# VHH binders against Uncharacterized protein AF_1994: the designs that were tried, part 6

Target 1, 207 residues: Uncharacterized protein AF_1994, of Archaeoglobus fulgidus (o28285)
Amino acid sequence: SVTVGHTTVYYTNVPDAKAEVLAGYLQEEFGFTSDTDILLSMSGNEYEVRIPSSYSSPSEVEESFKVYFALLASRVSEEVFFGSPVKLVLVTHQNDELFAVKNQYSFEKAGRVFVYFKGVDREQAFNLANYLESLVGENYDWDVIFEQSEGVYHVVPFVGINDASELTPEMENSYQSMATELEDVLGGDVVVHLVNFEGYEVAAFEG

## First folded at step 15 (VHH)

Design i4 (from j2 with N35S)
Fold by ESMFold2, look of step 20:
Structure i4 (fold): chain B 207 residues (1-207), chain A 118 residues (1-118)
Amino acid sequence: as target 1 above (207 residues)
Amino acid sequence: QVQLVESGGGLVQPGGSLRLSCAASGRQFYYWHMSWVRQPPGKGLEWVSGISSSGGSTTYADSVEGRFTIIRDNDKKMVYLQMTSLKTEDTAVYYCARTWGSKTYDYEGQGTQVTVSS
């Protein structure tokens, strides 16, 4: 096993160096203050990472945490396993499965702007990340999904409002301007979808 | 790493008001349900109030309902506890905590002392 801070990774069929990188990544990501045991294995070409939690049943896992966990799977795949397939499994402290996801996106970043992308190329994702960082600066945490569907680019920033009633005219103008500008940046039709941290869309803006 | 730092405690008279603040770091905060918990002198921890990740749902212990209000600002990564009509029984160290589903919570800050006395 390998330990970084309070995170210990027990692993099979995985190089020591990758287990150590995973331990450090999860220690930083979760900030565990008590000893936490992670199980890491490889089957076929897929890494499986079992992460314990204080949830006691599947129905207790909130939608916002499921959203987060799915995004985390993509970051772990990219940053720890160099794009390899990853399955993250949320478990109880008794190792009972609560929820599992596989990485769905590739991942790019600029500063603290994180872009999770599918169906678009990495250069476009990098251009999007840089554009957004230029708007908010290097110290703003921003998760954004970026994909193409039916010939349209869909840019999905997570936002700190609960529903449409919280939108201000200033916000509407800013996101409409963003949608319009992104058509030049990305070279095609764009829709910007604002979603809250529970995964519900609160507004959309066509470029 | 997400860190939680509490502030805003102090000495107040019965019937007075205070607002506690909790400053978070890290993007994970956006996705967490959050709570305030407290430890009265010589007693164990007790849950006070909780708020969903979106801020749309709030819950309160019976002893504080109607007097305390939990508020969340995700853009600033802040949680607040507005306390009014304070009683001597509200004297405690107050902690900000992540909530895991049904009232299982995890805290790591120093807390902030609230003292209600004449």
Scores: ipSAE 0.667, ipTM 0.843, lowest interface PAE 1.0, mean pLDDT 91
Fold by OpenDDE, look of step 20:
Structure i4 (fold): chain B 207 residues (1-207), chain A 118 residues (1-118)
Amino acid sequence: as target 1 above (207 residues)
Amino acid sequence: QVQLVESGGGLVQPGGSLRLSCAASGRQFYYWHMSWVRQPPGKGLEWVSGISSSGGSTTYADSVEGRFTIIRDNDKKMVYLQMTSLKTEDTAVYYCARTWGSKTYDYEGQGTQVTVSS
């Protein structure tokens, strides 16, 4: 086992260095203030990371947390395991499975903007991240999903609105402009999908 | 590193009001259910109130229902607890905490002292 802060990673058939990096990563990510045991194993080419929680049943796990957990899987894959497949498993303190997710996206970041992408080039993801970084507020963190389907770029920023009625005219204009500008940045048709932190789309803007 | 910093506590008379604030760090905040908990003198931690990630759902302990209101501002990464009709039994150190489903919580801050006394 290896311990960083309050995070202890128990691992089998995984290099010590990987376990240590994971321990530090999760300590920083979750900010554990009490001793927390993480289980790290490898099945085939996939790393499995079991993370304990205070949830008692799967039904208690909020949709927003599931979204968070899914994004985390992609970050862990890229930043800890250098792009290797990762399965994160949320478990009870008794190690009962509550929720599991595999990394779905590659990960790129520019400052406060994190881009989770698939079906597009890393360079495009980086360009998107940089563009968005120039727009994001000084203290605001932005998670964005970036995909391409049928020749159309889909840019999906997570936003703090839950209904389209919450959009001000200023917001609408800003996101419309974003969609238009991104067509130049990415060199193709763009749709911006506003998604709340529970993963529900609240609005869309075509370039 | 995720951090939670509480403020706004103080000394008040019974029937008075206080507003507590919690400043959170980290992008994780956007996705997490948050709670206020308190530790009365000589007692263990007690759950007070919870709020969903979007702020659309709130819950309260029976002891504070109707008197306390929890609010969050995701743009500012803040959680608030408006306390009214304070009672002596509300005296405690109050903490802002991340919530995982049940009323179990994780917190890092020093808390803020609330004292209700005549």
Scores: ipSAE 0.803, ipTM 0.909, lowest interface PAE 0.5, mean pLDDT 94

## First folded at step 18 (VHH; from i3 with Y107W)

Design aa1
Fold by ESMFold2, look of step 20:
Structure aa1 (fold): chain B 207 residues (1-207), chain A 118 residues (1-118)
Amino acid sequence: as target 1 above (207 residues)
Amino acid sequence: QVQLVESGGGLVQPGGSLRLSCAASGRQFYYYHMNWVRQPPGKGLEWVSGISSSGGSTTYADSVEGRFTIIRDNDKKMVYLQMTSLKTEDTAVYYCARTWGSKTYDWEGQGTQVTVSS
């Protein structure tokens, strides 16, 4: 096993160095203050990471935490395992499965703007990240999904409102302007989809 | 990781009002349900109120329902507890905490003291 801070990784079929990187990554990500035992294994080309929790049943895991866990799987894949397939499993302290997810996206960033992308090249994801960072600054935390489908760029920023009834005219105008500007930045048709932290779309704006 | 700093406590008379603030850091804040928990003098921790990550759902302990309001501002990474009609029984150290499991809460700050005394 290998320990960084309060995070101990027990591993099989994985190099020591990768287990240590994972331990450090999860310690920083979750900020564990109590000793936490992570199980790491590899089967075929897929890494499995089992993360314990004090949840008692699957229905008690919040939707927003599931969204977060899914995004984390993509970051772990890219930053710890060089883009390899990753399955993150949330478990009880008895190692019973509560929720599992596989990485869905590649990952790029500018400052603290994180872009999770699929179907676009990394340079386009980097251009999006830089554009958004220029709007909000290098210390603003912003998670954004970025995909291309049927010749259209789909930009999906997570936003701090619950549903469409909370949209203000100022917010609508700002995101409409962003959608229009992004067509020049990305070089094609753009739709901006606002999504809340539980993963539900609250509005969309065509560029 | 998420860092939480509570403030806004103080001495207030029964029937008075007070607003507690919690300043958070880290992107993970957006995805956590957030809570206020309190520790009265010489007693264990007591859950007070919770709010969902988007702010769309709020819950309250029976003892504070109708008197306290939990509020979340995700853009500023803030959680507030607006307290009104305060009673001496509300005297406690109040902590801002993330949900970390079934009826399990995780706090990192020193808390903020609320004292309700005539």
Scores: ipSAE 0.732, ipTM 0.882, lowest interface PAE 0.9, mean pLDDT 92
Fold by OpenDDE, look of step 20:
Structure aa1 (fold): chain B 207 residues (1-207), chain A 118 residues (1-118)
Amino acid sequence: as target 1 above (207 residues)
Amino acid sequence: QVQLVESGGGLVQPGGSLRLSCAASGRQFYYYHMNWVRQPPGKGLEWVSGISSSGGSTTYADSVEGRFTIIRDNDKKMVYLQMTSLKTEDTAVYYCARTWGSKTYDWEGQGTQVTVSS
């Protein structure tokens, strides 16, 4: 086992260095203040990371947390395991499975903007991240999904809006401009999808 | 590292009002349901109020329903608790806590003392 802060990673058939990096990463991510045991193992080429929680049943896990957990899986894959497949498993203190998710995106970041992407080049993801970094407010962190389908770039920023009625005219204009500008940045058709933190789309803007 | 810092507590008379603030760090905040919990003197922690990630849903303990209002500002990573019609039994240390289960809360701050006394 290896311990960083309050995070202890128990592992088998995994390099010590990987376990240590994971321990530090999760300590920073979750900010554990009490001793927390993480289980790290490998199945084939996939890393499995079991993270305990105070949830008692799967139905208690909020949709927003599931979204977060999914994004985390992609980040862990890239930043801890160098792009290797990762399965994060949320478990009870009795090690019963509550929720599991695999990394589904590659991960790129520019400052406070994190881009989770698939079906596009890393270079494009980086360009998107840099563009968005120039727009993002100070002290605001931005998670964005970036995909391409049928020749169209789909840019999906997570936003704290539950309904389209919450969009101000200024916001609408800003996101419309974003969609238009991104067509130049990415060199193709763009649709910006505003998604709330529970993963529901609330609005869309075509370039 | 993720942190929660409470403030805004103080001494008030019964019937008075206070507004508590919680400053959060980390992008995780956006996805977390946030709660206020409190610990009265000589008693255990009790849940006070909760708010969903987007702020679209709020819940309250029966003891504070109609008197307290929970608000979050995701742009600032802040959570607030507006308390009105305060009672002596509201005296407690108040903590901001992330949802990490239905019964156990993730609180890291020192809390803020609220004292209601005539």
Scores: ipSAE 0.823, ipTM 0.925, lowest interface PAE 0.5, mean pLDDT 94

## First folded at step 20 (VHH; from i3 with D106Q)

Design bb6
Fold by ESMFold2, last read:
Structure bb6 (fold): chain B 207 residues (1-207), chain A 118 residues (1-118)
Amino acid sequence: as target 1 above (207 residues)
Amino acid sequence: QVQLVESGGGLVQPGGSLRLSCAASGRQFYYYHMNWVRQPPGKGLEWVSGISSSGGSTTYADSVEGRFTIIRDNDKKMVYLQMTSLKTEDTAVYYCARTWGSKTYQYEGQGTQVTVSS
């Protein structure tokens, strides 16, 4: 096993160095203040990471945490396992499965703007990240999904409003302008989809 | 490292008002349900109030409902507890914490002392 801070990773069929990187990554990500035992294994070409929690049943896991956990799976895949398939499993202290996700996206960033992308080139994901960073500055945490289907770029920023009733005309105008400007930045048709932190769309803007 | 820093406590008379603040760091904050918990003198921790990640759902312990309001500002990564009609029984150290299980909360701040005394 390997320990960083309060995070101990017990592993099989995985190199010591990768287990140590995972331990450090999860310690920083979760900030565990109590000793926490992570199980890491590899089966076929997929890494499985089992993370204990004090939830008692699947229904107690909040929707926003499931969204976060899904995004985290993509970051762990990219940053710890160099793009390899990853399954993250939230478990009870008895190691019973509560919720599991597999990585769905590649990951790129500019400052603290994080772009989770699929079906587009990494350079375009980086161009999107740079554009968004230019709007909010280098110290703004912003998670954005970026994908393409049928010749249309879909840009999905996570936003701090609960539903459409919280949109102001100023916000609508700002995001409409963003959608239009992104067509030049990305070189094609764009739709911007505003999504709350529970994963529900609250508005959409065509470029 | 995830950081939660509480402030705004103090000495106040019964019937008074006070606003507690919790400053958070890291993008993880956006996705967490957040809570206030408190420890009265000589007693264990008790849950006070909770708020969903988007701020759309709030909950309160029976003893504070109608007197306390939990508020969240995701752009500033802040959680507040607006306290009114304070009673001596509200005297405690107040902690800001994320939900991490069934009635289980993770906190790492030092808390902020609220003292309600004539």
Scores: ipSAE 0.680, ipTM 0.862, lowest interface PAE 1.1, mean pLDDT 91
Fold by ESMFold2, look of step 21:
Structure bb6 (fold): chain B 207 residues (1-207), chain A 118 residues (1-118)
Amino acid sequence: as target 1 above (207 residues)
Amino acid sequence: QVQLVESGGGLVQPGGSLRLSCAASGRQFYYYHMNWVRQPPGKGLEWVSGISSSGGSTTYADSVEGRFTIIRDNDKKMVYLQMTSLKTEDTAVYYCARTWGSKTYQYEGQGTQVTVSS
């Protein structure tokens, strides 16, 4: 096993160096203050990471945590396992499965703007990340999903409002302008979908 | 990693008001249900209030319902506890904490002392 801070990774069929990187990554990501045992294994070409929690049933896991967990799976795949398939499993202290996700996106960044992308090329994801970073600066945390469907680019920034009633005219104008500008940046039709941190869409803007 | 720093505590008379602040760092904050928990003198931690990640749902312990309001500003990565009609039994160290299980909370700060006394 390997330990970084309060995080200990027990592993099978995985190189020592990757287990140590995972331990450090999860210690930084979750900030565990109590000793926490992570189980890491590989079956076929998929890494499985089992993360214990004090939840007692699947229904107690918040929707926003599930959104976060899904995004984290993509980051772990890219940053720890160099793009390899990853399954993250949230478990009880008895190792019972509560919630599981597989990485769904590739990952690109500029500053602290994180772009999770699928069905678009990496250069476009990088161009999107750079554009957004130019708007908010290098120290702004921003998670954005980026996909293409039916010939349309879908840009899905996570935003700090709960529903449409919180949307101000200033926000509407800003995101409409962004949608319009992104058509030039990305070279195609764009829809910007604002989602809250539980993953529910609160507004959309066509470019 | 989320880092949580509490402030705004102090000495106040019964019936008075205070606003506690919690400054967070890290993108993980956006996805956590956030809570205030408190430790009265000589007692264990007790849950006070919670708020969902998007701010759409708030909950309160019976003892503070109607007197305390939890507020979240995701753009500034802040959580607040607006306390009114304070009572001597509200005296405690207050901690800002993320939900990490069934009635299980993780905090990293030193807390902020609230003392309600004449």
Scores: ipSAE 0.748, ipTM 0.883, lowest interface PAE 0.8, mean pLDDT 92
Fold by ESMFold2, last read:
Structure bb6 (fold): chain B 207 residues (1-207), chain A 118 residues (1-118)
Amino acid sequence: as target 1 above (207 residues)
Amino acid sequence: QVQLVESGGGLVQPGGSLRLSCAASGRQFYYYHMNWVRQPPGKGLEWVSGISSSGGSTTYADSVEGRFTIIRDNDKKMVYLQMTSLKTEDTAVYYCARTWGSKTYQYEGQGTQVTVSS
């Protein structure tokens, strides 16, 4: 096993160095203040990471946490395991499964703007990340999903409003301008979908 | 990395008002339900109030409902507890905490002392 702070990783069929990187990554990410035992294994080419929690049933896990956990799986895949398949499993202290996700996206960043992408080139994801960072600065945390579907680029920034009634005219103008500008940046048709932190779309803007 | 820093506590007379602040760091804040919990003198931690990640749902302990308001500002990564009609029973160290299980909360700050005395 390997310990960083309060995070201890117990591992099988995984190199020591990867377990150590994972321990540090999860300690930084979760900030555990009590001792937490992570189980890490590899079967075939997929890493499985089991993270204990004090939830007692699947229905108690908040929707926003499930969104976060899904994004985290993609970051862990990219930053700890160099893009290898990763399954994250939220478990009880008795190791009973509560919620599991596999990495869905590749990951690029500019500053603290994180772009989770699928079906688009890494260069385009990098261009999107840089564009967004130019708007908000290098110290703004922003998670954005970036996909192409049916010939259209879908840019999905997570936003801090609950529903459409909280959308101000200034926000509408800014995101409409973004959608229009992104058609030049990405070289195609763009829809910008604003999604709240529970994963529900609150508005959409066509370029 | 998640960091929670509480402030705004102090000495106040019964019936007074006070606003507590919690400054958070890290993108994880956006996805966590946030809570205030408190530890009265000689007692264990008790839950005070909670707010969903989007701010759309708030909940309160019976003892504070109608007197306290939890507020969240995701742009600034802040959580507040607006306290009014304070009672001596509200004397406690107040902690900002994220939900991490069934009525289980994770906090890492030092807390902020609220003392209500005449």
Scores: ipSAE 0.696, ipTM 0.868, lowest interface PAE 1.1, mean pLDDT 92
Fold by OpenDDE, look of step 20:
Structure bb6 (fold): chain B 207 residues (1-207), chain A 118 residues (1-118)
Amino acid sequence: as target 1 above (207 residues)
Amino acid sequence: QVQLVESGGGLVQPGGSLRLSCAASGRQFYYYHMNWVRQPPGKGLEWVSGISSSGGSTTYADSVEGRFTIIRDNDKKMVYLQMTSLKTEDTAVYYCARTWGSKTYQYEGQGTQVTVSS
């Protein structure tokens, strides 16, 4: 086992260095203030990370947390395991599975903007991240999903609104402009999808 | 590392009002349901109020329902607790806490003392 802060990673058939990096990463990510035991293992080429919680049943796990957990899986894959497949498993204190997710995206970041992407080049993801970094508020962190389908770029920023009625005219204009500008940045048709932190689409803007 | 810092506590008379603030760090905040919990003197930790990640859903303990209001500002990574019609039994250290399952909350801050006394 290896311990960083309050995070202890128990592992088998995994290099010590990987376990240590994971321990530090999770300590920073979750900010554990009490001793927390993480289980790290490998199945084939996939790393499995079991993270304990105080949830008692799957139905208690909030949708927003599931979204977060999914994004985390992609980050862990890229930043801890160098792009290897990762399965994060949220478990009870009795090690019963509550929620599991595999990394679905590659991960690129520019400052406070994190881009989770698939079906597009890393260079495009980087360009998107840089563009968004120039727009994001100074104290705001932005998670964005970036995909391409049928020749259209889909840019999906997570936002703190639950309904389209919450959009001000200024916000609408800003996101419309974003969609238009991104067509130049990415060199193709763009749709911006505003998604709340629970994963529901609130609005969409076509370039 | 993720941090939560509470403020706004103080001494008030019964029937008075206070507004507590919680400053959060980390992008994780956006996805966490947030809570206020409190620890009265000589008693254990008790849940006071909760708010969903988007702020669209709020819940309250029976003891504070109608008197307290929980609010969050995701743009500023802030959570607030507006307390009105305060009672002596509201005296406690109040903590801002992330949801990490039922009945157990993650809170890193030192809390803020609320004292209701005539």
Scores: ipSAE 0.860, ipTM 0.936, lowest interface PAE 0.4, mean pLDDT 95
Fold by OpenDDE, last read:
Structure bb6 (fold): chain B 207 residues (1-207), chain A 118 residues (1-118)
Amino acid sequence: as target 1 above (207 residues)
Amino acid sequence: QVQLVESGGGLVQPGGSLRLSCAASGRQFYYYHMNWVRQPPGKGLEWVSGISSSGGSTTYADSVEGRFTIIRDNDKKMVYLQMTSLKTEDTAVYYCARTWGSKTYQYEGQGTQVTVSS
């Protein structure tokens, strides 16, 4: 086992160095203030990371946390395991599965902007990240999903609104401009999808 | 690491009002259901109020329902607790905490002291 802060990683068939990096990564990510035991193992080419919680049933896990957990899986894959497949499993104190998710996206970051991308080149993800970094407000962090389908770039920023009615005219104009400008940045048709932190789309803007 | 820093506590008379603030760090905050909990003198931790990630849903303990209001500002990574009609039994150290199970919470701040006394 290896311990960083309050995070202890118990591992089998995994290099010590990776376990240590994971321990530090999860300590930083979750900020555990009490001793927490993480289980790290490999199944085939996939790393499985079991993270304990005080949830007692799957229905208690918030939708927003599931979204977060999914994004985390992609980050852990890229930043801890160098792009290897990862399965994150949220478990009870009795090690019963509450929620599991595999990494779905490659991960690119520019400052406060994190781009989770699939079906597009890393260069395009980089361009998107840099563009968004120039727009993001002070002390604001941006998670964005980036995909391409049928020749259209789909840019999906997570936002803190529940309904389109919460959009001010200024916000609408800003996101419309974003869609238009991104067509020049990316060199193709763009649709910007605003998704709330629970994973529901609340608005869309075509370039 | 993720940080939660509480402020806004103080001494107030019964019937008075007070607004607590919680400053959060890290993008994790956006996805957390946030809570206020409190620890009265000589007592255990008590849940006070909760708010969903987008702020669309709020819940309150029976003891504070109608008197307290929880608010979050994701743009600023802030959570607030507006307290009105304060009672002596509201005296406690108040903490900001993320949900981590059924009526369980993670918090790391030092809390902010609220004292209601005539």
Scores: ipSAE 0.872, ipTM 0.938, lowest interface PAE 0.4, mean pLDDT 95

